# VH-VL binders against UPF0738 protein ABC2521: the designs that were tried, part 18

Target 1, 124 residues: UPF0738 protein ABC2521, of Shouchella clausii (q5wf04)
Amino acid sequence: MKQYKVSAIEVDEEASTVELEEEIDAQLAARLKPGKRVLVDSDQYAFIYILEDEEAFYAIRFEKNVWPALNEAHKLKTSYYVKLNEHTRLALVDMEEELVFLLENIRGNGNYGEAFEQAVNDAF
Key: E = the ipSAE of ESMFold2; O = the ipSAE of OpenDDE; V2 = 0.75 times the mean of E and O plus 0.25 times the DockQ between their complexes.

## First folded at step 10 (VH-VL; framework fv_rocatinlimab)

Design q5 (from p5 with heavy chain T99R R101T L109E, light chain S95Y; at its last look DockQ between E and O 0.84; V2 from the best seeds 0.00; counts 0 for: pae E 2.2 > 2)
Fold by OpenDDE, look of step 11:
Structure q5 (fold): chain C 124 residues (1-124), chain A 124 residues (1-124), chain B 107 residues (1-107)
Amino acid sequence: as target 1 above (124 residues)
Amino acid sequence: QITLKESGPTLVKPKQTLTLTCTFSGFSLSTSGLGVGWIRQPPGKALEWLAVIYWYDSKLYSPSLKSRLTITKDTSKNQVVLTMTNMDPVDTATYYCARHTFAYDSGYEYFDYWGQGTLVTVSS
Amino acid sequence: EIVLTQSPGTLSLSPGERATLSCRASQSVDSSYLAWYQQKPGQAPRLLIYDASSRATGIPDRFSGSGSGTDFTLTISRLEPEDFAVYYCQQYHKYWTFGGGTKVEIK
């Protein structure tokens, strides 16, 4: 699965823009759709928004370094958009809803790993 | 051919921890879109979802039981392990592991292949 | 939490008859997240229908699913002897929940 790391999150009151470390080529960007799911990589301390085309899944990785910015967006309950390249922006549909859901599921026990849970609790 | 099989103790004392192992074949948890979940069924009662683990180290737990549940995987062994702490007679049930499918394009998630189940009785 | 209510609790029919099973959700459910399972006595559940109306692999065409919003239906056009079992509907909305089941028994 191709994974794209988030380099930064520009938080506005209504909408947050997710910047990637690398641009996605125009051909792929044109095919990508929101998968409307956020998964967790507890080993690598990342939230992963799933993108997809007709053939495969792709990942937008929100690693620990961008969690502070992600939390700011979360506190404001913003919508989320990812800048795939200079000409293409994609809405991360249900990102906030999924994040809230996961945070609730993670909290309260060490069943995701104590260190990971603590990191999440510290950040959010 | 896809198969799953539950293994572990069939008798557990109250307050003890249940550890069940799901061994599967015909698919791999390294494959994106695939996971394994646990569902239980008390005798003569309906089904209750417990937990799921995805192709990432991503997990979800039943909200009411998450404090007692831990799900882990060993991809190399095609095994998923569920632990449930503080067992009570009310937890007596047939426990199933099942393959979880995360579908492309639609994003629906369901359990398409099930193990035969293992009856776990909690009794002093 | 979305609660699924299945009706009737028990459906007594003869082989060859049409069976209509209802699954009502306490909230609107995306059809893509609605599934049906069959469970025969002493066996594990088997996926019948997913995406509300899509038959799983190997499922006979006498099984069909329909519905949207809060009302979903499983139909068995002509009951075969092997179809007498308990049927569960299942939804996914962040978490998985199952209905209470409908037992289809021989009249």
Scores: ipSAE 0.642, ipTM 0.904, lowest interface PAE 1.1, mean pLDDT 94
Fold by ESMFold2, look of step 11:
Structure q5 (fold): chain C 124 residues (1-124), chain A 124 residues (1-124), chain B 107 residues (1-107)
Amino acid sequence: as target 1 above (124 residues)
Amino acid sequence: QITLKESGPTLVKPKQTLTLTCTFSGFSLSTSGLGVGWIRQPPGKALEWLAVIYWYDSKLYSPSLKSRLTITKDTSKNQVVLTMTNMDPVDTATYYCARHTFAYDSGYEYFDYWGQGTLVTVSS
Amino acid sequence: EIVLTQSPGTLSLSPGERATLSCRASQSVDSSYLAWYQQKPGQAPRLLIYDASSRATGIPDRFSGSGSGTDFTLTISRLEPEDFAVYYCQQYHKYWTFGGGTKVEIK
């Protein structure tokens, strides 16, 4: 699966804009749609928002370096948009709802991995 | 071609820990969009989802049972393991492992290939 | 939690007859998350329908699904001997839940 790391999150009162380390080319950006799912990469300490087209899945990776900004957006309960390139923004539909569910699912007996659970609890 | 098979004890005592292994062939959890989940069915009753693990090592647990469940994988061996603690007679059920898949062009989630199931009886 | 209520509980029919199975959700569900499974005695469930109306690989066209919102239907246009089984609907709303099943049995 192709993965795009988040470089920064610009948090405003009602909306947050997710910036990527690399731009997504215009042809792909035109085809992408929100997958409406957030997954966890517990080995690499990341939350993954799934994007898709008709042929493949793509990942927007929220690694620990952006978790402070992600928590700010989470506390404000903003909507989320990803800046795919200079001309294309895409709504990350259900991002906050999925994140809330995952944060609760992670809390427990260490069944996502104790170190990962602790890192999430520390950041959120 | 795609097959899954459950293995583990068929009889456990109350308060013991159940460990089940799903061994599968015809696909790999290194493939984007795939996962393996566990579903149980008490005799004569409805199906109940327990947990899923995805190609990342991402996990999700049934909210009501998460404190008792741990799911792990060994991608090189095509195996997924479920551990369930503190077994009780009400946990007597047939336990299935099944392949989870995402749609490329929608948000639907289903279990398309199932193992034959293994009956686990919890008795004094 | 979304509760799926299936009706009737049991449907007694003969080969060649049409079967209509109902699945009602306690609140509106996205059709793209609604699936139907068939389960024969001693066997695992088999995926029949996904996205409320799309047939899974290898499922004959006598099986069709329809519905949206809270009301969904599985129709078997002409029952064959192999179709006598229990049918479950399933939805996903952050996690999976299943209906209680409808048993289709020989009259």
Scores: ipSAE 0.565, ipTM 0.846, lowest interface PAE 2.2, mean pLDDT 89
ESMFold2, look of step 10: ipSAE 0.522; ipTM 0.812
ESMFold2 (binder alone), look of step 10: mean pLDDT 89; pTM 0.908
OpenDDE, look of step 10: ipSAE 0.635; ipTM 0.901
ESMFold2 (binder alone), look of step 11: mean pLDDT 89; pTM 0.913
ESMFold2, look of step 12: ipSAE 0.562; ipTM 0.850
ESMFold2 (binder alone), look of step 12: mean pLDDT 89; pTM 0.909
OpenDDE, look of step 12: ipSAE 0.535; ipTM 0.878

Design q6 (from p5 with heavy chain T99R R101T; at its last look DockQ between E and O 0.78; V2 from the best seeds 0.00; counts 0 for: pae E 3.2 > 2)
Fold by OpenDDE, look of step 10:
Structure q6 (fold): chain C 124 residues (1-124), chain A 124 residues (1-124), chain B 107 residues (1-107)
Amino acid sequence: as target 1 above (124 residues)
Amino acid sequence: QITLKESGPTLVKPKQTLTLTCTFSGFSLSTSGLGVGWIRQPPGKALEWLAVIYWYDSKLYSPSLKSRLTITKDTSKNQVVLTMTNMDPVDTATYYCARHTFAYDSGYLYFDYWGQGTLVTVSS
Amino acid sequence: EIVLTQSPGTLSLSPGERATLSCRASQSVDSSYLAWYQQKPGQAPRLLIYDASSRATGIPDRFSGSGSGTDFTLTISRLEPEDFAVYYCQQYHKSWTFGGGTKVEIK
């Protein structure tokens, strides 16, 4: 599946804007909608928000380098939006709720992997 | 044709660790939108979700049983393994593995194909 | 955690009759996260309905799902002999929970 890496997160008190390393073309951007799910790539130390259209899934990757910013957004309980391109902004519906659940699920017992768990605990 | 089959011990002593393996065919855990979960059912009782693992090394555990559960996958073997520590007679149940699927457009998560289940009895 | 309460616990009917099963959630559930399963004795559950009202592949037209918010219904328009089983509703909200089930038995 196509993956887009997060380059930065602009955190505001009410809303956080997620910036991508590459823009998404207008045609695809117009079809994309939130998948309302966040997954974990414990091997590559990333949180992944799932986007979708009618026939495929896409990934927004929050890798370790943006976790500090992500944590700032998390602490403020902001809404999340991703800038797909200059003309399209998409709400990451349930991002905060999913993140909270994942953090709680990750913490303790090391069943996600000790190293990953520690990294998450250090960041959040 | 999609199939799943559970294997492992059918008798476990209290305080021991249960290890179950789900072997499946007809699909791959490298496919986006797919996962494999474990659900158990005590005799004559309702169903209880335990854990799920997705195409990423992304895992989710039942909040109440998280400390006892570990789920892993071997994509090359089409296998998912569940371990459950500190087994107790109350954990006696039929354990099912099932394919978990993301639905397009809706974001719904459901179990569409199930193994036949394996009865695990915890007894001294 | 969202608790699903199914009613009645047991439904005794004859073949050809209409069956109406209720699933009530302790809090509002998005319809896209509500499913129904059928389980016959000695068998694994089978997905019947997803997205509250969409029939899974191979499921006969006599099965239908409806509802929203906290109240969902599974309807079997005309019971066939093979429809006598236990039915579970299931929801997703950061976790998966199942109802207690409704047993549809032959009268």
Scores: ipSAE 0.654, ipTM 0.906, lowest interface PAE 1.1, mean pLDDT 94
Fold by ESMFold2, look of step 10:
Structure q6 (fold): chain C 124 residues (1-124), chain A 124 residues (1-124), chain B 107 residues (1-107)
Amino acid sequence: as target 1 above (124 residues)
Amino acid sequence: QITLKESGPTLVKPKQTLTLTCTFSGFSLSTSGLGVGWIRQPPGKALEWLAVIYWYDSKLYSPSLKSRLTITKDTSKNQVVLTMTNMDPVDTATYYCARHTFAYDSGYLYFDYWGQGTLVTVSS
Amino acid sequence: EIVLTQSPGTLSLSPGERATLSCRASQSVDSSYLAWYQQKPGQAPRLLIYDASSRATGIPDRFSGSGSGTDFTLTISRLEPEDFAVYYCQQYHKSWTFGGGTKVEIK
């Protein structure tokens, strides 16, 4: 699965803009659609928003270094957009709903791993 | 040919921990877009989803049962393991493992291949 | 959470008749992320329909699904003896929930 690491999140009161370390070319950007699902990489401490086209899945990867900004967006309940390139932004549909559900699901008897659960509790 | 099979004890006592193994063939959890979930069905009652683990080691648990469930995988063995603590007579059910898929353009998750199920009885 | 209500609970019909099974969601199921499963006695469920109307591989064309929003229907145009079973709907739009089932039995 091709992964695109988030470099920064610009949090505004209504919307948050997710910036990537590398730009997605115009042809791919034009056919990407939101997968409407957030997954967890508990081994590498990341949340992953799924994008897709007709052929493959792609990951927008929120590693620990951006969790403070992600928490700010979460607390404000902003909508989320990812800047795919200079000309294209894509709504991360259902991002907040998925994140809320996932955060509550992670809190438990350490069933995601105690170190990971602690890291999530510390950040959110 | 894709197959899944549940194995584990068929009788447990109240308060004990149930461990079930799903062994599958014809696909791998190293393949993006796939997951394996657990569903149970009490005798004469409807199906109830318990947990899922994805190709990316991402997990989700039924919100009402999350404190009692742990799901893990061993991709090299094509196995997924469910552990459920503090068993109670109400947990008597047939337990199924099933493959989840993020099929392109078909939405998110549905259960396309099922194991035969194993009846687990919780008795005093 | 989306609750799925199936009706009728039991449908008593003869081979050759048309069966119509209803699944109603407590709120809209976007993009018709709805599946139907068949379960025969003593067997695991079998996927029939996904995305409300798409037949799974190997499912005969007498099975059809329709509907959107909150109202979904499974139709079996001409019942065969092997079609007497319990049918469940499942939504996968927000979380995963199953309906209570409709039993199709021989009259």
Scores: ipSAE 0.421, ipTM 0.790, lowest interface PAE 3.2, mean pLDDT 88
ESMFold2 (binder alone), look of step 10: mean pLDDT 88; pTM 0.889

## First folded at step 11 (VH-VL; framework fv_rocatinlimab)

Design s0 (from q5 with light chain Y95S; at its last look DockQ between E and O 0.83; V2 from the best seeds 0.00; counts 0 for: pae E 2.5 > 2)
Fold by ESMFold2, look of step 11:
Structure s0 (fold): chain C 124 residues (1-124), chain A 124 residues (1-124), chain B 107 residues (1-107)
Amino acid sequence: as target 1 above (124 residues)
Amino acid sequence: QITLKESGPTLVKPKQTLTLTCTFSGFSLSTSGLGVGWIRQPPGKALEWLAVIYWYDSKLYSPSLKSRLTITKDTSKNQVVLTMTNMDPVDTATYYCARHTFAYDSGYEYFDYWGQGTLVTVSS
Amino acid sequence: EIVLTQSPGTLSLSPGERATLSCRASQSVDSSYLAWYQQKPGQAPRLLIYDASSRATGIPDRFSGSGSGTDFTLTISRLEPEDFAVYYCQQYHKSWTFGGGTKVEIK
């Protein structure tokens, strides 16, 4: 699965814009759709929003370095858009709903990994 | 040929911990879009989902049972392990493991291949 | 948590008859997460329908699914002897929920 790492999140009152470390070329950007799912990579301390096209999955990775900004967006309950390149933005549909559920599912008895759960509790 | 098989104790005392292993063949959890889940069925009652683990280190737990469940995997051995703590007679059920599949176009999730199930009786 | 209510609880029919099974959700469900499973006595469930209306691989075309929102239906156009089983609907809304089942039994 091709992964695109988040470099920053610009948080505004109602919407947050996710910036990537590398741009996605225009042809792929035109095909991408939101997958409406957030997954966890607990080994690498990341939340992953799934994107898809007609044939494959792609990942937007929210690694620990952007969790402070992600928490700000979460507290404000903003919508999310990812800047795929200079000309294309894509709504990350259901991002906040998925994150809310996942944060609650992680908290508890360390069954996602105690270190990972602690990192989530510290950041959120 | 895709197969899954549950193994573990068939009799457990109250308050003990149940550990079940799902051993599968014909697919790998290194394949994007695949996972393995656990579902149980008390005698004569409906199916109840317990947990799932995906080709990533991503996992989800039933919200009502998450404090008692841990799911782990060993991709190289084609095994998934479920641990359930504090067993009680109401947990008597047939426990199934099943392959989970992510759909590309819709993002829906379903269990397409199931093990034969193992009956676990919790008795004092 | 979404509750799935299946009706009828038991459906007594003869081979060749048409069966209509209902699944109602306590709130709107994305149809892409609605599935149907068949379970024969002493066996594990088998996936029949996914995405509310798509047949799984190898499922005969006498099985069809329909519906959206809160109301979903599984139809078996002509019952065969092997179709007498319990049928469960299932959805995903952050977690998987199964209905209580409809037993289709021979009259």
Scores: ipSAE 0.584, ipTM 0.851, lowest interface PAE 2.1, mean pLDDT 90
Fold by OpenDDE, look of step 12:
Structure s0 (fold): chain C 124 residues (1-124), chain A 124 residues (1-124), chain B 107 residues (1-107)
Amino acid sequence: as target 1 above (124 residues)
Amino acid sequence: QITLKESGPTLVKPKQTLTLTCTFSGFSLSTSGLGVGWIRQPPGKALEWLAVIYWYDSKLYSPSLKSRLTITKDTSKNQVVLTMTNMDPVDTATYYCARHTFAYDSGYEYFDYWGQGTLVTVSS
Amino acid sequence: EIVLTQSPGTLSLSPGERATLSCRASQSVDSSYLAWYQQKPGQAPRLLIYDASSRATGIPDRFSGSGSGTDFTLTISRLEPEDFAVYYCQQYHKSWTFGGGTKVEIK
């Protein structure tokens, strides 16, 4: 599965823009849709927003380095958009709702690993 | 052909930890969109979802039982393990593992293939 | 948490008759997140319907799902002997929850 790492999050009061380390090809960008799911990579300390086209899933990786910015967006309950390239932006539908749900599910008794849970608790 | 099979103790004492293993074939957890979940059913009662593990090391737990549950996977062995702590007679049930599918486009998630289930009795 | 209430609890019918099973949600559910399962005695559940109205692979066309919002229905147009079982509706909204089930038994 192709993965794109988040380089930065520009937080506004109403909307946050997610920047990627690598631009997505124009042809692929035109086909991508929000998967409306956020998964967890507890081994690599990342939240993963799932994108999809007709044939495959793709990953937007929110790694630990962008969690402070992500938390700022979370506090403001913003909408989220990802800049796929210079000409295409995509709404990350249900990003905030999924994030809230995951944060609640992660917090507990080390179900995701104590170190990961602690990192999440510290960040959010 | 897709198959799943639960294995583990069929008798557990109160306050002990239950460990169940799901061994499957016909699919891989390295495949995007596929996962494995656990669902239990007390005798003569309805189904109750317990946990699911996706690709990556992404997990979700029942909110009411998450403090007692841990789900892990060994992709190379095609196995998923569920542990449940502090077992009580009320936890007596048939425990099923099932393939979890995250579908394209619609984003629906369901369990399309099930193991035969294993009856776990909690008794002193 | 979304609670699914199935009715009736038991449905007594004869082979060849039409069966209508109801699943009511405590709050609105996206139809994409509604599924139906069949469970025969001593067996594991079997996926029947997903996305509220789509039949799973290998499911006969006598099974159909419909509904939206809070009201969903599973219909068996003409009951076959092998259709007498317990049926569960299931929804996904930040968790998986099942209805209490409807038992379709021989009259």
Scores: ipSAE 0.677, ipTM 0.912, lowest interface PAE 1.0, mean pLDDT 94
ESMFold2 (binder alone), look of step 11: mean pLDDT 87; pTM 0.869
OpenDDE, look of step 11: ipSAE 0.657; ipTM 0.910
ESMFold2, look of step 12: ipSAE 0.515; ipTM 0.830
ESMFold2 (binder alone), look of step 12: mean pLDDT 88; pTM 0.883
ESMFold2, look of step 13: ipSAE 0.503; ipTM 0.818
ESMFold2 (binder alone), look of step 13: mean pLDDT 87; pTM 0.882
OpenDDE, look of step 13: ipSAE 0.599; ipTM 0.896

Design s1 (from q5 with heavy chain V52L, light chain Y95S; at its last look DockQ between E and O 0.86; V2 from the best seeds 0.00; counts 0 for: pae E 3.3 > 2)
Fold by OpenDDE, look of step 12:
Structure s1 (fold): chain C 124 residues (1-124), chain A 124 residues (1-124), chain B 107 residues (1-107)
Amino acid sequence: as target 1 above (124 residues)
Amino acid sequence: QITLKESGPTLVKPKQTLTLTCTFSGFSLSTSGLGVGWIRQPPGKALEWLALIYWYDSKLYSPSLKSRLTITKDTSKNQVVLTMTNMDPVDTATYYCARHTFAYDSGYEYFDYWGQGTLVTVSS
Amino acid sequence: EIVLTQSPGTLSLSPGERATLSCRASQSVDSSYLAWYQQKPGQAPRLLIYDASSRATGIPDRFSGSGSGTDFTLTISRLEPEDFAVYYCQQYHKSWTFGGGTKVEIK
């Protein structure tokens, strides 16, 4: 599964733009669509937004280093967009709703691992 | 051929912890889009979803039961383990593990393969 | 949490008759996340329908699903003896919930 790490999040009052460490080629970018799911990598301390095309899933990784910025966006309840390349942006549909759900599901009694839960609680 | 099978104690005392293991074959939890969930069914009653673990170490728990549930996986062994603390007679049910599919391209979600279930009785 | 209400609770019919099962959601549900399951006595549930209207692999064409929003229907055009079972609808919206089930029994 191809994974793209988030390098930064530009937070605006209404919309946040997610920047990637690696640019996605034009052909793939044209096929990508939102998977409308956020998963958790508790081992690597990341939130994962799922993208997809007709053949595979792809991952946008929000690792711990961008959680402060992610929290800022979360507090403002912004929409989210990912910059796939210079010419293509994609809406991360249901990102905020999924994030809210996960944060509520994560908090409490170490079900995701105590260290991970603490990190999430500290960040959000 | 895809199969799942639940194993663990069939009798648990009140306040004890239930540990169930789902052993599966025909698929791997390293495959994107696949997960394993637990669903229970009290005798003569409806189905109740408990927890789900994805190909990532990503977990979801029933909001009402999350404080009592822990789900883990061992991908190398094709096993998923569910623990449920503070068991009560009301938790008496047939416990199923099932493969969860989140399909790319279409985004469909469903439980397509189920274990035979294991009846767990909580009694003094 | 979205609550699924199935009706009727019990449906008594004869082989060869048409069965219509209702599943009502407390909130609108994306059809992509609406599924139907069949459970025969002493067996695990079996996936029948996904995406509200798509038959799972190996499911006979006498089974059909329809609906959108808050109202969904499972139809069995002509009941076979092996179709007498309990049927559950299921949805995903930030959680997985099942209906209470409809028992299709032989008259």
Scores: ipSAE 0.657, ipTM 0.909, lowest interface PAE 1.0, mean pLDDT 95
Fold by ESMFold2, look of step 12:
Structure s1 (fold): chain C 124 residues (1-124), chain A 124 residues (1-124), chain B 107 residues (1-107)
Amino acid sequence: as target 1 above (124 residues)
Amino acid sequence: QITLKESGPTLVKPKQTLTLTCTFSGFSLSTSGLGVGWIRQPPGKALEWLALIYWYDSKLYSPSLKSRLTITKDTSKNQVVLTMTNMDPVDTATYYCARHTFAYDSGYEYFDYWGQGTLVTVSS
Amino acid sequence: EIVLTQSPGTLSLSPGERATLSCRASQSVDSSYLAWYQQKPGQAPRLLIYDASSRATGIPDRFSGSGSGTDFTLTISRLEPEDFAVYYCQQYHKSWTFGGGTKVEIK
């Protein structure tokens, strides 16, 4: 699965804009749809939002370095948009709902591993 | 060709930990979009979802049972393991593992192949 | 959390008749998260319908699903002997939940 790492999240009162380390070319950007799922990479300390086209999955990867900004967006319950390139933004549909569910699902009992749970508790 | 099979103890004492292994063939959890879940059915009652692990090691647990459940995988062995702590007679059920598909089109998430199930009895 | 209520609990019919099974959600459900399963005695459930109305691979066209919002229906247009089973609706809304089932039995 091709993954695109988040470089920054610009949080505003109603909406947060997710910036990527690399641009997504215009052809792919035009085909991408929100997958409406957030997954966890507990080994690498990341949340990943799934994007898809007709044939493949792609991921937007939120590593620990952006978790403070992600928590800010989470506390404000903003909508999320990813800047795919200079001309294209895509709504990350259900991002906050998925994140809320995951954060609660991770808490307690070390279900994802004690180190990962602790890192999530520290950040959120 | 896709098959799943549950294995583990069929009789457990109260307060013990149940460990069940799902061994599957015909697919791999290295494949994007796939997962393995656990569902149980008490005798004469409805199905109840317990846990799910995705191809990216993302995990979800039934909210009411998450403190008692741990799901892990060994992709090289095509195995998924469920542990459930603090067993009680009300946990007597047939336990199924099933393949979950996270489809490329948004919202297609279902259990398409099921194991035959294993009855676990919790006797006082 | 969303509760799925299936009705009737038991549906007694003869082969060749039409069966209509209802699943009502306690809150509106996105149709793309609604599925139907068939379970025969002593067997694991089998996926029939996903996305509220799409037939799974190998499911004959006498099975059809419909509905949206809170009300969903499984219809079996002409019952065959192998269709006498229990049918469950299922939804995904941050977790997977199943309805209580409708048993379709021979009258």
Scores: ipSAE 0.404, ipTM 0.788, lowest interface PAE 3.3, mean pLDDT 88
ESMFold2, look of step 11: ipSAE 0.189; ipTM 0.732
ESMFold2 (binder alone), look of step 11: mean pLDDT 91; pTM 0.923
OpenDDE, look of step 11: ipSAE 0.570; ipTM 0.893
ESMFold2 (binder alone), look of step 12: mean pLDDT 91; pTM 0.922

